# Miniprotein binders against q9bqp7: the designs that were tried, part 216

Target 1, 240 residues: q9bqp7
Amino acid sequence: VPQNWFPIFNPERSDKPNASDPSVPLKIPLQRNVIPSVTRVLQQTMTKQQVFLLERWKQRMILELGEDGFKEYTSNVFLQGKRFHEALESILSPQETLKERDENLLKSGYIESVQHILKDVSGVRALESAVQHETLNYIGLLDCVAEYQGKLCVIDWKTSEKPKPFIQSTFDNPLQVVAYMGAMNHDTNYSFQVQCGLIVVAYKDGSPAHPHFMDAELCSQYWTKWLLRLEEYTEKKKNQ
Short names: E, the ipSAE of ESMFold2; O, the ipSAE of OpenDDE; V2, 0.75 times the mean of E and O plus 0.25 times the DockQ between their complexes.

## First folded at step 21 (miniprotein)

Design Qh17 (at its last look DockQ between E and O 0.87; V2 from the best seeds 0.77)
Fold by OpenDDE base, look of step 21:
Structure Qh17 (fold): chain B 240 residues (1-240), chain A 104 residues (1-104)
Amino acid sequence: as target 1 above (240 residues)
Amino acid sequence: SPELAKELVQSVEWLLKEVEELLRMGDLWYAAWMARMAVDFAEDTGDPELIRRVAELLVRVARIAGSPELVEEAIRVFEELARRNPDPEIREIAEEAIRRLREL
């Protein structure tokens, strides 16, 4: 049990999203603060087993691709992910803010992969927006807040090159999502609350993306795990 | 190295526990994903018994999930496992897993 328990949901906020579809998604800039990001907390609190598995995967990839090949692979994966997020932001943004859609950004297997999911996405409330949990002292940049199949979700978009996704962050993706949810639900910059999460894994070959829906119960369970990771991070920082 | 082998086994055992926890949480997709990964790492140990345990777990996850896509993916995992391993015991484990998955 976390020593510093804090609720994921804010009882002071209405569960009903105020029906005013914001005409424009929120995009709160990330402030450069001494406050740790969700990603930093998760990376620094990986278990020995997680680190080992990641290192073994890395070694296998280096054996297959070579060291330079692996660096190139990693760089390409990062770039492809970035481009994919930029393309999604463009797609999900209101048409009036659509700068000249770089048609090249839209011509990706990843975009093709998520088309069936995008059909079920509506009511976009935030895109690439910063969240801060003032009490628990962490920040994050969430990809998207929107309705998926009529449920308001924090949506996290992931890219996978191989159908065998050793996605480095996959183990902690649910934690990342709930961390963003908890922060948003208690961030004064937001007037609404989210109760669900959605992780979408897009595939490079354009095969249908996999939606991983997290209901309120599952989010609450992962929230407990997140709090434990945050406590571990805080303890490690005190000892440094 | 014997040390690496030991660490690998420990990591697989950890993955198995995580899969069980994910199953208890009802996160079947992540359970399946982690189980598939556990197969790949168990293969690296060369321990047929460990591979069997992981295979059984993946089959169980696929059965619980009831997703045709997850079943098909699991079948592909075991087909590849059988293809890559000359050990008849590992092949038998993979083939049995495929049979069980096709019966779903």
Scores: ipSAE 0.699, ipTM 0.865, lowest interface PAE 0.7, mean pLDDT 89
Fold by ESMFold2, look of step 21:
Structure Qh17 (fold): chain B 240 residues (1-240), chain A 104 residues (1-104)
Amino acid sequence: as target 1 above (240 residues)
Amino acid sequence: SPELAKELVQSVEWLLKEVEELLRMGDLWYAAWMARMAVDFAEDTGDPELIRRVAELLVRVARIAGSPELVEEAIRVFEELARRNPDPEIREIAEEAIRRLREL
């Protein structure tokens, strides 16, 4: 149980967009690198078992591919993820010039994989935008804020190769989303808030992506777990 | 080594506990995903009793979720488990799991 519980939602904010909201998605620049990022907090607070299982998976991959083959594999997976996020930002942006310059980004199995999801996405409010929780003192860079099937969500895009799921960060995906949500809801750069989360898992072969919707109740439960991880991180740094 | 084998078993048991927590929270998709991963690591232990425990958990998660997609994904996991393992005990665990999933 957290020692210092803090609400994920901000009662002083509406979750309803209004007519004066900007038509161009927000893209707040990432600043102040001295406070911890969500991903840093999560990485530094993994359990011994999480670390062991990740190492076990890495050793299997090295056995199959060789050490140099594994480094090439992981570098390529990272590049594909980066290109996927760039393509999605281009597709979801109203700026047509960016879409013209992204020809190779638009031709991938991952983009094919998410097409049915994108048809349910509307009202894009933020893309690749920094969030800061000014009270709890953490920062993040969220992928997207938009409506999914009529519900405003923080949306996180993930790539996966079937049947070998990339195990990295999967244990903590929902914590990452709720941490971004809480930060956005308490960030003065945003005038609105979100109550739901969505993790979209896209597949390299173009198979239909999986949407993992998290309603407000589920988000609240994951928020409690996030607060515990943040508390653990803070305590570790206090003793350094 | 014997120490690494023991730590793997302990880590699989930790995964079982995490799946139960996800069930309690009502995150059935994430519970199923983590249970499928637990089957993979349980297979790596070579321990039929641990494999049985994880198999039973994945079947239970799929039953609670009631999702045809999750049931089909679980069946594929057990089909591969049976294909990869010559041990009759492990093969029987996989076949029983498939039978139970098809009753859904």
Scores: ipSAE 0.787, ipTM 0.907, lowest interface PAE 0.7, mean pLDDT 86
ESMFold2 (binder alone), look of step 21: mean pLDDT 87; pTM 0.860

Design Qh18 (at its last fold request DockQ between E and O 0.92; V2 from the best seeds 0.83)
Fold by ESMFold2, fold request of step 22:
Structure Qh18 (fold): chain B 240 residues (1-240), chain A 104 residues (1-104)
Amino acid sequence: as target 1 above (240 residues)
Amino acid sequence: SPELAKELVQSVEWLLKEVEELLRMGDLWYAAWMARMAVDFAEDTGDPELIRRVAELLVRVARIAGDPELVEEAIRVFEELARRNPDPEIREIAEEAIRRLREL
C-alpha cells in the first residue's frame, strides 16, 4: 500500500473532447529535466528476481548467438522498434498522406500486424508527446492518445517476436501506460484526460496484433502499483 | 553453481506469485503471458515438481480466461516443452497439460 496515495484521474477535468481542441495531434517536446522519467523509475526499481531473469535471458541469447550476434540482435530489435513507432506516427498524423511517406518505412510485418487495430483507431489527440505529473514530479513520452473503438486511450505500441518476447519491456508495460495516463491527467499542457489504456502487441511475421485494452478499473489497480514503484524510487534517492 | 540454481528456482517462484496477483486483478492476458514465461524458466531448472506447479497454473489461467487464443498459445508452449525434453516425467507433465487444455 503506498504511503502517499494520489488519484490517477483529475476530478476538475472533463473526460470529453473539447470542441475547441486543435485538429492536429499534440506533440509536446520532451525537455531535459532533473525530475525522473517513468522508464528510469521502472528500471531502478526492478526486483532482484526480475533482474536475475533478465540476465539469464541475456546469457541464453549470448550462448545461442555469440556476443557479437547478441549485439546485432539487440541493435536490430531497437531499429525495428524505432521504425515501427516512426511509421505509426506517420500513419496516424492527419496531415500526411501515404504518397508522402517513405515506402520502406511502411514495409514491415509489424505494420501488417496492426492493420486491423488501426481501422478502429480515430480521434488522434497526441503523438509522441511529453507528459509531466506536476504534483508527483515525473515525466514521460507517450506514443499515442486516440480513441479505440470509441474510447479515448493512452496507446502504447510494442513489437514482439514469437515465441521469445523481449522480457525487460513487457513486465512493466502496464505500469508505464498508467504512469503516462496519470501524468497527462495532471499536466497543464493538456486540456482533457483519459481513463483507459491500450497496449498493442504487434508481431514480426504480420499475424494479427493483440489489442490489450485496460479499462478504468484495471488502470486504477496498476496505478497503485506504479505509485509503489515511484515511492521506492524516491526512497532510494534519499539514501544516495 | 548451486547458488545460481537456487536463485533461478526462487525467481520462478516469484513469477508464480506475480501470475496469482495478475489473476486477482483480472488481467488474464498478462497472467497467461507471464505463466507461459514461467514455464520456460521452470524448464531451465530441470525440476519436474516446479515444472508441474507452473504447468498447472498456466492451465488454470487458460481455464479462467476462457479465451481460445490463450488456450492455443498454452498448448503450443507444452508441445514445445515435450519436444525439447527427453525426460519422461517432463513429457508426461506437458502431455497432461495439453489434454486438460483441449477439454476446455
Scores: ipSAE 0.813, ipTM 0.921, lowest interface PAE 0.6, mean pLDDT 87
Fold by OpenDDE base, fold request of step 22:
Structure Qh18 (fold): chain B 240 residues (1-240), chain A 104 residues (1-104)
Amino acid sequence: as target 1 above (240 residues)
Amino acid sequence: SPELAKELVQSVEWLLKEVEELLRMGDLWYAAWMARMAVDFAEDTGDPELIRRVAELLVRVARIAGDPELVEEAIRVFEELARRNPDPEIREIAEEAIRRLREL
C-alpha cells in the first residue's frame, strides 16, 4: 500500500466535456523544470529483473544485427516513431490548422496500421500536451486525449517494426498512461477528467494495429502501482 | 556463464509472477503480451521444464482471454519456437501447446 495515497480521479471534475470546451485540442508546452518526468521515474525504478531482461534483449539484437546494425536499428525506430507521432498530430488536428500536410508523412505502414483505430477516434481534446501533478510533483507529455468508441481516453501511440515490440518501452506502458491520466485529472490547465486509457501498437508493415483498452477499474489498479514507483523514486533521491 | 544462466532463470520466474499478477488484475491483453515475452526468454535458457511452464501459462492466458487474435498470436509464437529449436523435447512442448490452442 502506498504511504502517500492520492486519488487518480478528481471528484470536483465532470466526466462529461463541458459544451464550453474549445473545439481546438489543447497543446500545452512542456516546461523544463527540476520536476521529474513520468519516463524518468519509471526508468530509475525498474526492477533488477527488468534491467537484466532488457540487457539480454539488447545483446541478442547485437548478435543478430551487429553493433552498427543495432545502432542503425535503434536510430530508425526513434525516427520512425517521431514521424508517426507528427503524422498523427496532423491527422487528428482540426482542418483549419492543417498546414500543407506533408503527404509523405501520411504514406507509412504505421499510418495504414492505425486506420481502423482512427475510425473509432473522435472528440480530440489534447495533442502532444504537457501535464503536471503539482501535489505528487511529476510531469509528462501525453500523446492524445480523445474519445475512443465513445469513451474519453488518454491514448498512447507505440510503434513496432516487428511483431515483437521494442521491449524497452513495453513493461511500464500501462503505468505511463495512468500517470498521465492522474496528472491531467489534477492539472489546473485541464477542465475535464479522463477515466480510461488506450495503448495502440502500430506496425511498420501496415498490419492492423492492436488496441489495449483500460477501463476505470484497471486504471485504478495501475495507479496504485504507479504511486509505489513514485515513492521508490522519491526515496532514492533523498538518499543521493 | 552459470551465473548468467541462473540470473536468466530468476528473471523468467519473475516474469511468470508478473503475468499471474496481470491475470489477477484482469489485464488479459498485457498478460498475453508478457507471457509471449517469457517464452522468448525461457527459450534462451534451453531448459525444457521452464519452457513447458511458460508455455502452459501462455495457453492458460489465451484460454482465459477467449480472444481469437490472442490465440492466433500464441500459435505463431509456438510455431516459431518449434521451428528454431532442434531439441525434440522443446519441439514437442511447442506442438502440444499449438494443439491445445487450436482446441479453444
Scores: ipSAE 0.784, ipTM 0.905, lowest interface PAE 0.6, mean pLDDT 90
ESMFold2, look of step 21: ipSAE 0.800; ipTM 0.913
ESMFold2 (binder alone), look of step 21: mean pLDDT 88; pTM 0.867
OpenDDE base, look of step 21: ipSAE 0.771; ipTM 0.897
ESMFold2, fold request of step 22: ipSAE 0.811, 0.811; ipTM 0.919, 0.924
ESMFold2 (binder alone), fold request of step 22: mean pLDDT 88, 87, 88; pTM 0.876, 0.864, 0.879
OpenDDE base, fold request of step 22: ipSAE 0.779, 0.781; ipTM 0.903, 0.903

Design Qh19 (at its last fold request DockQ between E and O 0.90; V2 from the best seeds 0.83)
Fold by OpenDDE base, fold request of step 22:
Structure Qh19 (fold): chain B 240 residues (1-240), chain A 104 residues (1-104)
Amino acid sequence: as target 1 above (240 residues)
Amino acid sequence: SPELAKELVQSVEWLLKEVEELLRMGDLWYAAWMARMAVDFAEDTGDPELIRRVAELLVRVARIAGRPELVEEAIEVFEELARRNPDPEIREIAEEAIRRLREL
């Protein structure tokens, strides 16, 4: 049980979007602060087993691709992920902010992969927006807040390349999503609350993306795990 | 290295515990994902008994989930396991798992 309990949901906020919410998605810039990011907290509190498995995977990939081949692979995965997020931001942005859609960004297997998910996405409230939990003292950059099948969700977009997935970004994904939810629900820059999460894994070959929907109950369970990771991080920093 | 082999086995055993926790939480999608990873790392041990245990867990997760897409992904993992392994015992484990998954 966490020593410092804090709720994931804010009882002072309504679950219904206020009619006064701007039609334009929020895009709050991430400020470079001394405050740790969600990603940093998770990375520095990985178990010995997680660290071992990631290193083992890396060694296998280097054995298969060579050192230079693995560097190229890692660079390509990063670039493809970035382009995919840029393309999604362009697609999910209101038409008036559509600068010249680089048609080339839209021609990807990853975009093809998520088309069936995008059909169920509406009511975009935030895109690439910073969140801060003032009391728990962490920050993050969330990909998207939107309605999925009529439920308001924090959506996190992931890319996978079959048959060799980049597994470094796949550990603790549920914790990342609920950390963003909890921060947003208590960030004064946001007027609304989110109770659900959605992880979407897009595939390079254009095969249908897999959605992982997390309801309020599942999010609450992961929130407890997140709080424990945050406490561990805080204790490690006090001892440094 | 015997030490690395021991650490790998311990890490796979840890993954199995994480999958059981995810099942308890009701996160069937992530349980299936972690179980597929556990099969991939268990393969590196070359231990047929450990591979069998992980395979049985993945089949169980797929059965509980009752989602066609998770069943197909599990089948793909076992097809690749059978293809990459010259050991007849490991191939038999993979083929049996595929048979069980197709019966769902």
Scores: ipSAE 0.801, ipTM 0.912, lowest interface PAE 0.6, mean pLDDT 90
Fold by ESMFold2, fold request of step 22:
Structure Qh19 (fold): chain B 240 residues (1-240), chain A 104 residues (1-104)
Amino acid sequence: as target 1 above (240 residues)
Amino acid sequence: SPELAKELVQSVEWLLKEVEELLRMGDLWYAAWMARMAVDFAEDTGDPELIRRVAELLVRVARIAGRPELVEEAIEVFEELARRNPDPEIREIAEEAIRRLREL
């Protein structure tokens, strides 16, 4: 249990949109400084077992693919993820016209994979937008805030190659989502708040993406785990 | 080495605890994903008792979730486990898990 519990939701902030909300999705610039990022906190607080399993997985991939094969695999996973996020931002942005889009960016199995999810996404409020928790002092860059099947969600997009999943980012993804949610709900750049999360796992072969919905109760349980990781990070930096 | 084998077993035990926590939280998709990963690492130990424990957990997660796609994914895991392992005890663990999953 964290020693200094803090709520994920802001009781003084509306969970309902109003007519004065901006129609163009927010894109708050990320400003890097001494405030730790969500991803840095999570990286610095991995358990010894999590670190061991990641290294074990890396060794097995190197044995199977060779060192050059593994380097190519990880480079391709990174590139595919970057292109996927870029494509989704373009698709979801009302300011991206057909004449301004890179049409090759839209051709991928991952984009095919998410089409059935995108049909249920509406009311995009933020895209690739920075969040800062004013009280807990951490920062992040969330992928998307939009309605999914009528529920406003922090949405995180993930790519997966089914036979060889990229293990490093999967363990803590729900913690990332709730950390972004909590930060957004306590960030003065935002006038609304979000109570649900959605992790969308897209597949390279175009198979239907998995929508992992996290309701408010599940988000609250993951929030407790995030607070423990943030507390651990803070204690480590104090003792350095 | 013996030290690395011990650390692997301990890390699989850690995964088992994480799966139980995810079940308690009701995050059945992540519980299933982590249980499938635990089977993969348990296979590396070569310890039939640990593999059995993880197999039973994955079957239980799939049953609780009640989602056909998770059952199919679990069956695929055990089909690969049986295919990769000549050890009769490990093959029997995988085949029994498949039988239980198909009865869901």
Scores: ipSAE 0.809, ipTM 0.918, lowest interface PAE 0.7, mean pLDDT 87
ESMFold2, look of step 21: ipSAE 0.803; ipTM 0.915
ESMFold2 (binder alone), look of step 21: mean pLDDT 88; pTM 0.876
OpenDDE base, look of step 21: ipSAE 0.798; ipTM 0.910
ESMFold2, fold request of step 22: ipSAE 0.796, 0.795; ipTM 0.912, 0.915
ESMFold2 (binder alone), fold request of step 22: mean pLDDT 89, 88, 89; pTM 0.884, 0.884, 0.889
OpenDDE base, fold request of step 22: ipSAE 0.799, 0.796; ipTM 0.911, 0.909

Design Qh2 (at its last look DockQ between E and O 0.87; V2 from the best seeds 0.79)
Fold by OpenDDE base, look of step 21:
Structure Qh2 (fold): chain B 240 residues (1-240), chain A 104 residues (1-104)
Amino acid sequence: as target 1 above (240 residues)
Amino acid sequence: SPELKKELVQSVEWLLKEVEEMLRMGDLWYAAWMARMAVDFAEDTGDPELIRRVAELLVRVARIAGRPELVEEAIRVFEELARRNPDPEIREIAEEAIRRLREL
């Protein structure tokens, strides 16, 4: 049980988005402060077993691709991920705010992969927007807040080249999503609340993306795990 | 090395616990995903009993999930496991898992 329990949901905020669909999604810039990011907290609180498995996977990949091949692979994964997020931001942004769409960004297997998901996405509230939890003292940059099948979700987009997801990004994805949810729900820059999470894994070959929907109950369970990771991080930093 | 094998076994055991927790939480997709990953790492140990345990868990997850796509993915995992392993015991484990999955 976390020593410093804090709710994921804010009782002061209405579950009903009373606010008219903002014509423009929120895009709050991330301020680089001494405040740890969600990603940093998760990376520094990985278990010995997680670290070992990641290293083992890395070694397998190096054996398959070579050391230089693995570096290239990692770089490509990062670049493809970035381009995919940029493309999604462009797609999900109102047309009037769209700078010249690089049509080349839209011609990807990943974009093809998520088309069936995008059909169920509406009411975009935020894109690439910073969240801060003032009480728990962490920050993050969330990909998207939108309605998925009529439920307001924090959506996190992931890319996978192979049917097997990239191991480095997958272990703590649910924790990342709920961390963003909890921060947003208590960030004064936002007037609404999210109760659901959605992780979408897009595939390079254009095969249908996988939607992992997290309801409020599942999010609450992962929130407890997130709080434990955050406490561990805080303790480690006090001892440094 | 024996030390590496020990660490690998411990890590697979950790994965099994995580999968069980995800099952308890109702996160069936992540449970299936981690169970599939656990098969790959269990294979590296060369321990048939560990592979069996992981296989049983993946079959159970697939059964609970009740999703045809997850069943088919699990079948593919075991087909590949059988293909890569000349050990008759590991092959038998994989084939039995496939049989169970096809009965779902």
Scores: ipSAE 0.796, ipTM 0.911, lowest interface PAE 0.6, mean pLDDT 90
Fold by ESMFold2, look of step 21:
Structure Qh2 (fold): chain B 240 residues (1-240), chain A 104 residues (1-104)
Amino acid sequence: as target 1 above (240 residues)
Amino acid sequence: SPELKKELVQSVEWLLKEVEEMLRMGDLWYAAWMARMAVDFAEDTGDPELIRRVAELLVRVARIAGRPELVEEAIRVFEELARRNPDPEIREIAEEAIRRLREL
């Protein structure tokens, strides 16, 4: 149970789009701060079992690919993820035109993989945008806020090379999403709030992406787990 | 090596508890995905009893979820487990899990 509970939703905010909202998605710059990021909190509060399983997976990959092969694999996965996020931001931005768009950026199996998801995405409110929880004092950079099948969501895009997903994102991705959601809902840069989350897993071979929808109740349950991780992080830093 | 196996077994036991928590929360898709990963780590232990426990958990998650695509993904996991393992006990675990999944 968290010692200092705080709600994920802001009851003083509407979750409905405002007719006066700008047509350009928000893109709040992420600034260097003394307050921790979501990803740093999660990395610094991994259990010893989580760390052990991650190292075990790494060692098995090195045995399969060799040291240099694993380094190349990891670098390629990172680059593919970066290009995927850039492509999605370009596709979802109303200010991007075909004359300004790099066609090579749009050529990937991952983009093919998400096409059926993108057909259900509308009302984009934010892209690659910073969030700050002004009371709990943490920051993040969310991928997207948009409607998915009529529900306004914090959307997180993930790449996967079927059948071997990169293990380090397996345990904590829902916590990352709800941490961004809670921060956005309590960030004065945003005039709206979000009750749902969506994790989209795209595949390199172009196979249909898997959408993982998290409704408000599920988000609230993951929020409790996030608060425990943040509390653990804070206690660790007091003792350093 | 015995020290490493003990830590691996303990870590798989921890992972089983995490899958159960996801079930309790009703996150059936993420529970299924995590359970499929747990089969892979349990296989690494070489412990047939642990592999059986994880297999039973994945079958139970697929049954509770009631979604054909999750059943198909679980079947593929057990087909690969049987293909990779010459041990008759592990092959029997995988084949029984497939049989139960096909009845869903």
Scores: ipSAE 0.742, ipTM 0.891, lowest interface PAE 0.8, mean pLDDT 86
ESMFold2 (binder alone), look of step 21: mean pLDDT 87; pTM 0.859

Design Qh20 (at its last look DockQ between E and O 0.49; V2 from the best seeds 0.00; counts 0 for: pae E 3.1 > 1.5)
Fold by ESMFold2, look of step 21:
Structure Qh20 (fold): chain B 240 residues (1-240), chain A 104 residues (1-104)
Amino acid sequence: as target 1 above (240 residues)
Amino acid sequence: SPELAKELVQSVEWLLKEVEELLRMGDLWYAAWMARMAVDFAEDTGDPELIRRVAELLVRVARIAGRPELVEEAIYVFEELARRNPDPEIREIAEEAIRRLREL
């Protein structure tokens, strides 16, 4: 149980403007400062389960590929993920539908994998946009805020190379989503809030992506876990 | 190598125990995630009995969770297992798991 509970939803923002429908999604720039990011908090507070799985996965990969082969493999996975996120921002942005499309960016199995999900996505409100929680003092960069099957969601896009996902980046996906949600709901750069989350797992071979919808109740459950991780992070920094 | 085989088996056994505890605690996201990882590690052992044990666990996690997306992800895991493995025993394990998941 967290020592200092804070709500994920903002009662001061219970009636967001519905008549304003900007044609351009928000893209708040990320500030580089001392305030910790969601990703850093999660990385620095990895659970015993994450550490065990990561160490076993690393040992297996190094035994099979060698140290240099493992470094090359992880670099390639990182690059593919980066390109996937860039492609999705391009696809979901109205500016990229005009006269400027990079065919190499859009050509990937991961983009093929999410096509059926994208058909259900509409009303894009934010893309690759910074969020900051002023009270809890953390920042993040969310992938997307849009409607999925009629529900406004914080959407997080993840890549998976077949059924052997890159373990470092996927275990805490629900905590990442709710941390972004809580920050956005308490960030003065946003005039609306969201109560649902969506994690989309895309596959390199183009197989249909799997959506994981998180309603408000489920988001609240994972919010409690996020608060515990943030408290753990804060305690570590006090103790140097 | 013998060292790799021993560590893979130990990892699968640890994952089986952890998934059971996560189910008991009602932590279904992490239980499903770890069960899928257990299938992945068990496949690397090449041992059909270990693969069967983790397959049964993943099916049970999907049944307990009662969420269609987790069922579909589990089916995907077993479809890939069958596609990668020509061994008829492993293919039979995967096909039986898919059959059970579709009855959910």
Scores: ipSAE 0.377, ipTM 0.710, lowest interface PAE 3.1, mean pLDDT 83
Fold by OpenDDE base, look of step 21:
Structure Qh20 (fold): chain B 240 residues (1-240), chain A 104 residues (1-104)
Amino acid sequence: as target 1 above (240 residues)
Amino acid sequence: SPELAKELVQSVEWLLKEVEELLRMGDLWYAAWMARMAVDFAEDTGDPELIRRVAELLVRVARIAGRPELVEEAIYVFEELARRNPDPEIREIAEEAIRRLREL
């Protein structure tokens, strides 16, 4: 049990979307402060098993590609992920705010992969927006807040490359999502609450993306795990 | 390369051991995740027996967890395994795992 328990959901916020569909999704800029990001917390609190697995994956990839090849691969993966998020932001943004869509950004297997998911996405409330949990002292940049199949979700878009997925993008994703949910639900910049999460894993070859829906119960379970990771991070920093 | 094959096998054997430990500890989500990763590593070896061992473990984890989401994810993993592998033996392993998971 976390020593510093805090609820994921804010009882003071109504579940009813009181606000008229914002004509424009929120995009709150991330302020670089001394406050740790969700990503930083997760990275610094990886288990021995996770570290081992990543190291083994790295060793495998180096054996396959060479050291320089692995660096190039890693850079390309990062770039592809960035472009994918930029493309999604462009797609999900209102047409009036669409700068000249680089048509080239839309021509990716990842975009093809998520098309069936995008059909079920509506009511976009936030895109690439910063969240801050003032009490628990962490920040994050969430990808999207929207309705998926009529349920308001924090949506996190992930890319998976064939033949092997990037291990860093799989295990802690649920923790990342609930961390964003908890922060948003208690961030004064937001007037609404989210109760669900959605992880979408897009594939480079354009095969249908895999949606991982997280209901309120599952989110609560992962929230407990997130709190433990946050405590571990805090303890680690006090000892440095 | 022989070195790569050896590394993959060692990685899988380690993962199998860790999954068993996680099961004993009751960390079923993490166990399932590691088992899925073990499938990925085992697939690269092309060794049907190793793939079988990992598949059995993932099915067992899903069974123990009793969570529909984990079962669904495991099914997806094996569907993709079957799709990517032309080897009839590997396909059979994947299909059998799917059958077992659907019976849960």
Scores: ipSAE 0.291, ipTM 0.691, lowest interface PAE 2.1, mean pLDDT 88
ESMFold2 (binder alone), look of step 21: mean pLDDT 87; pTM 0.863

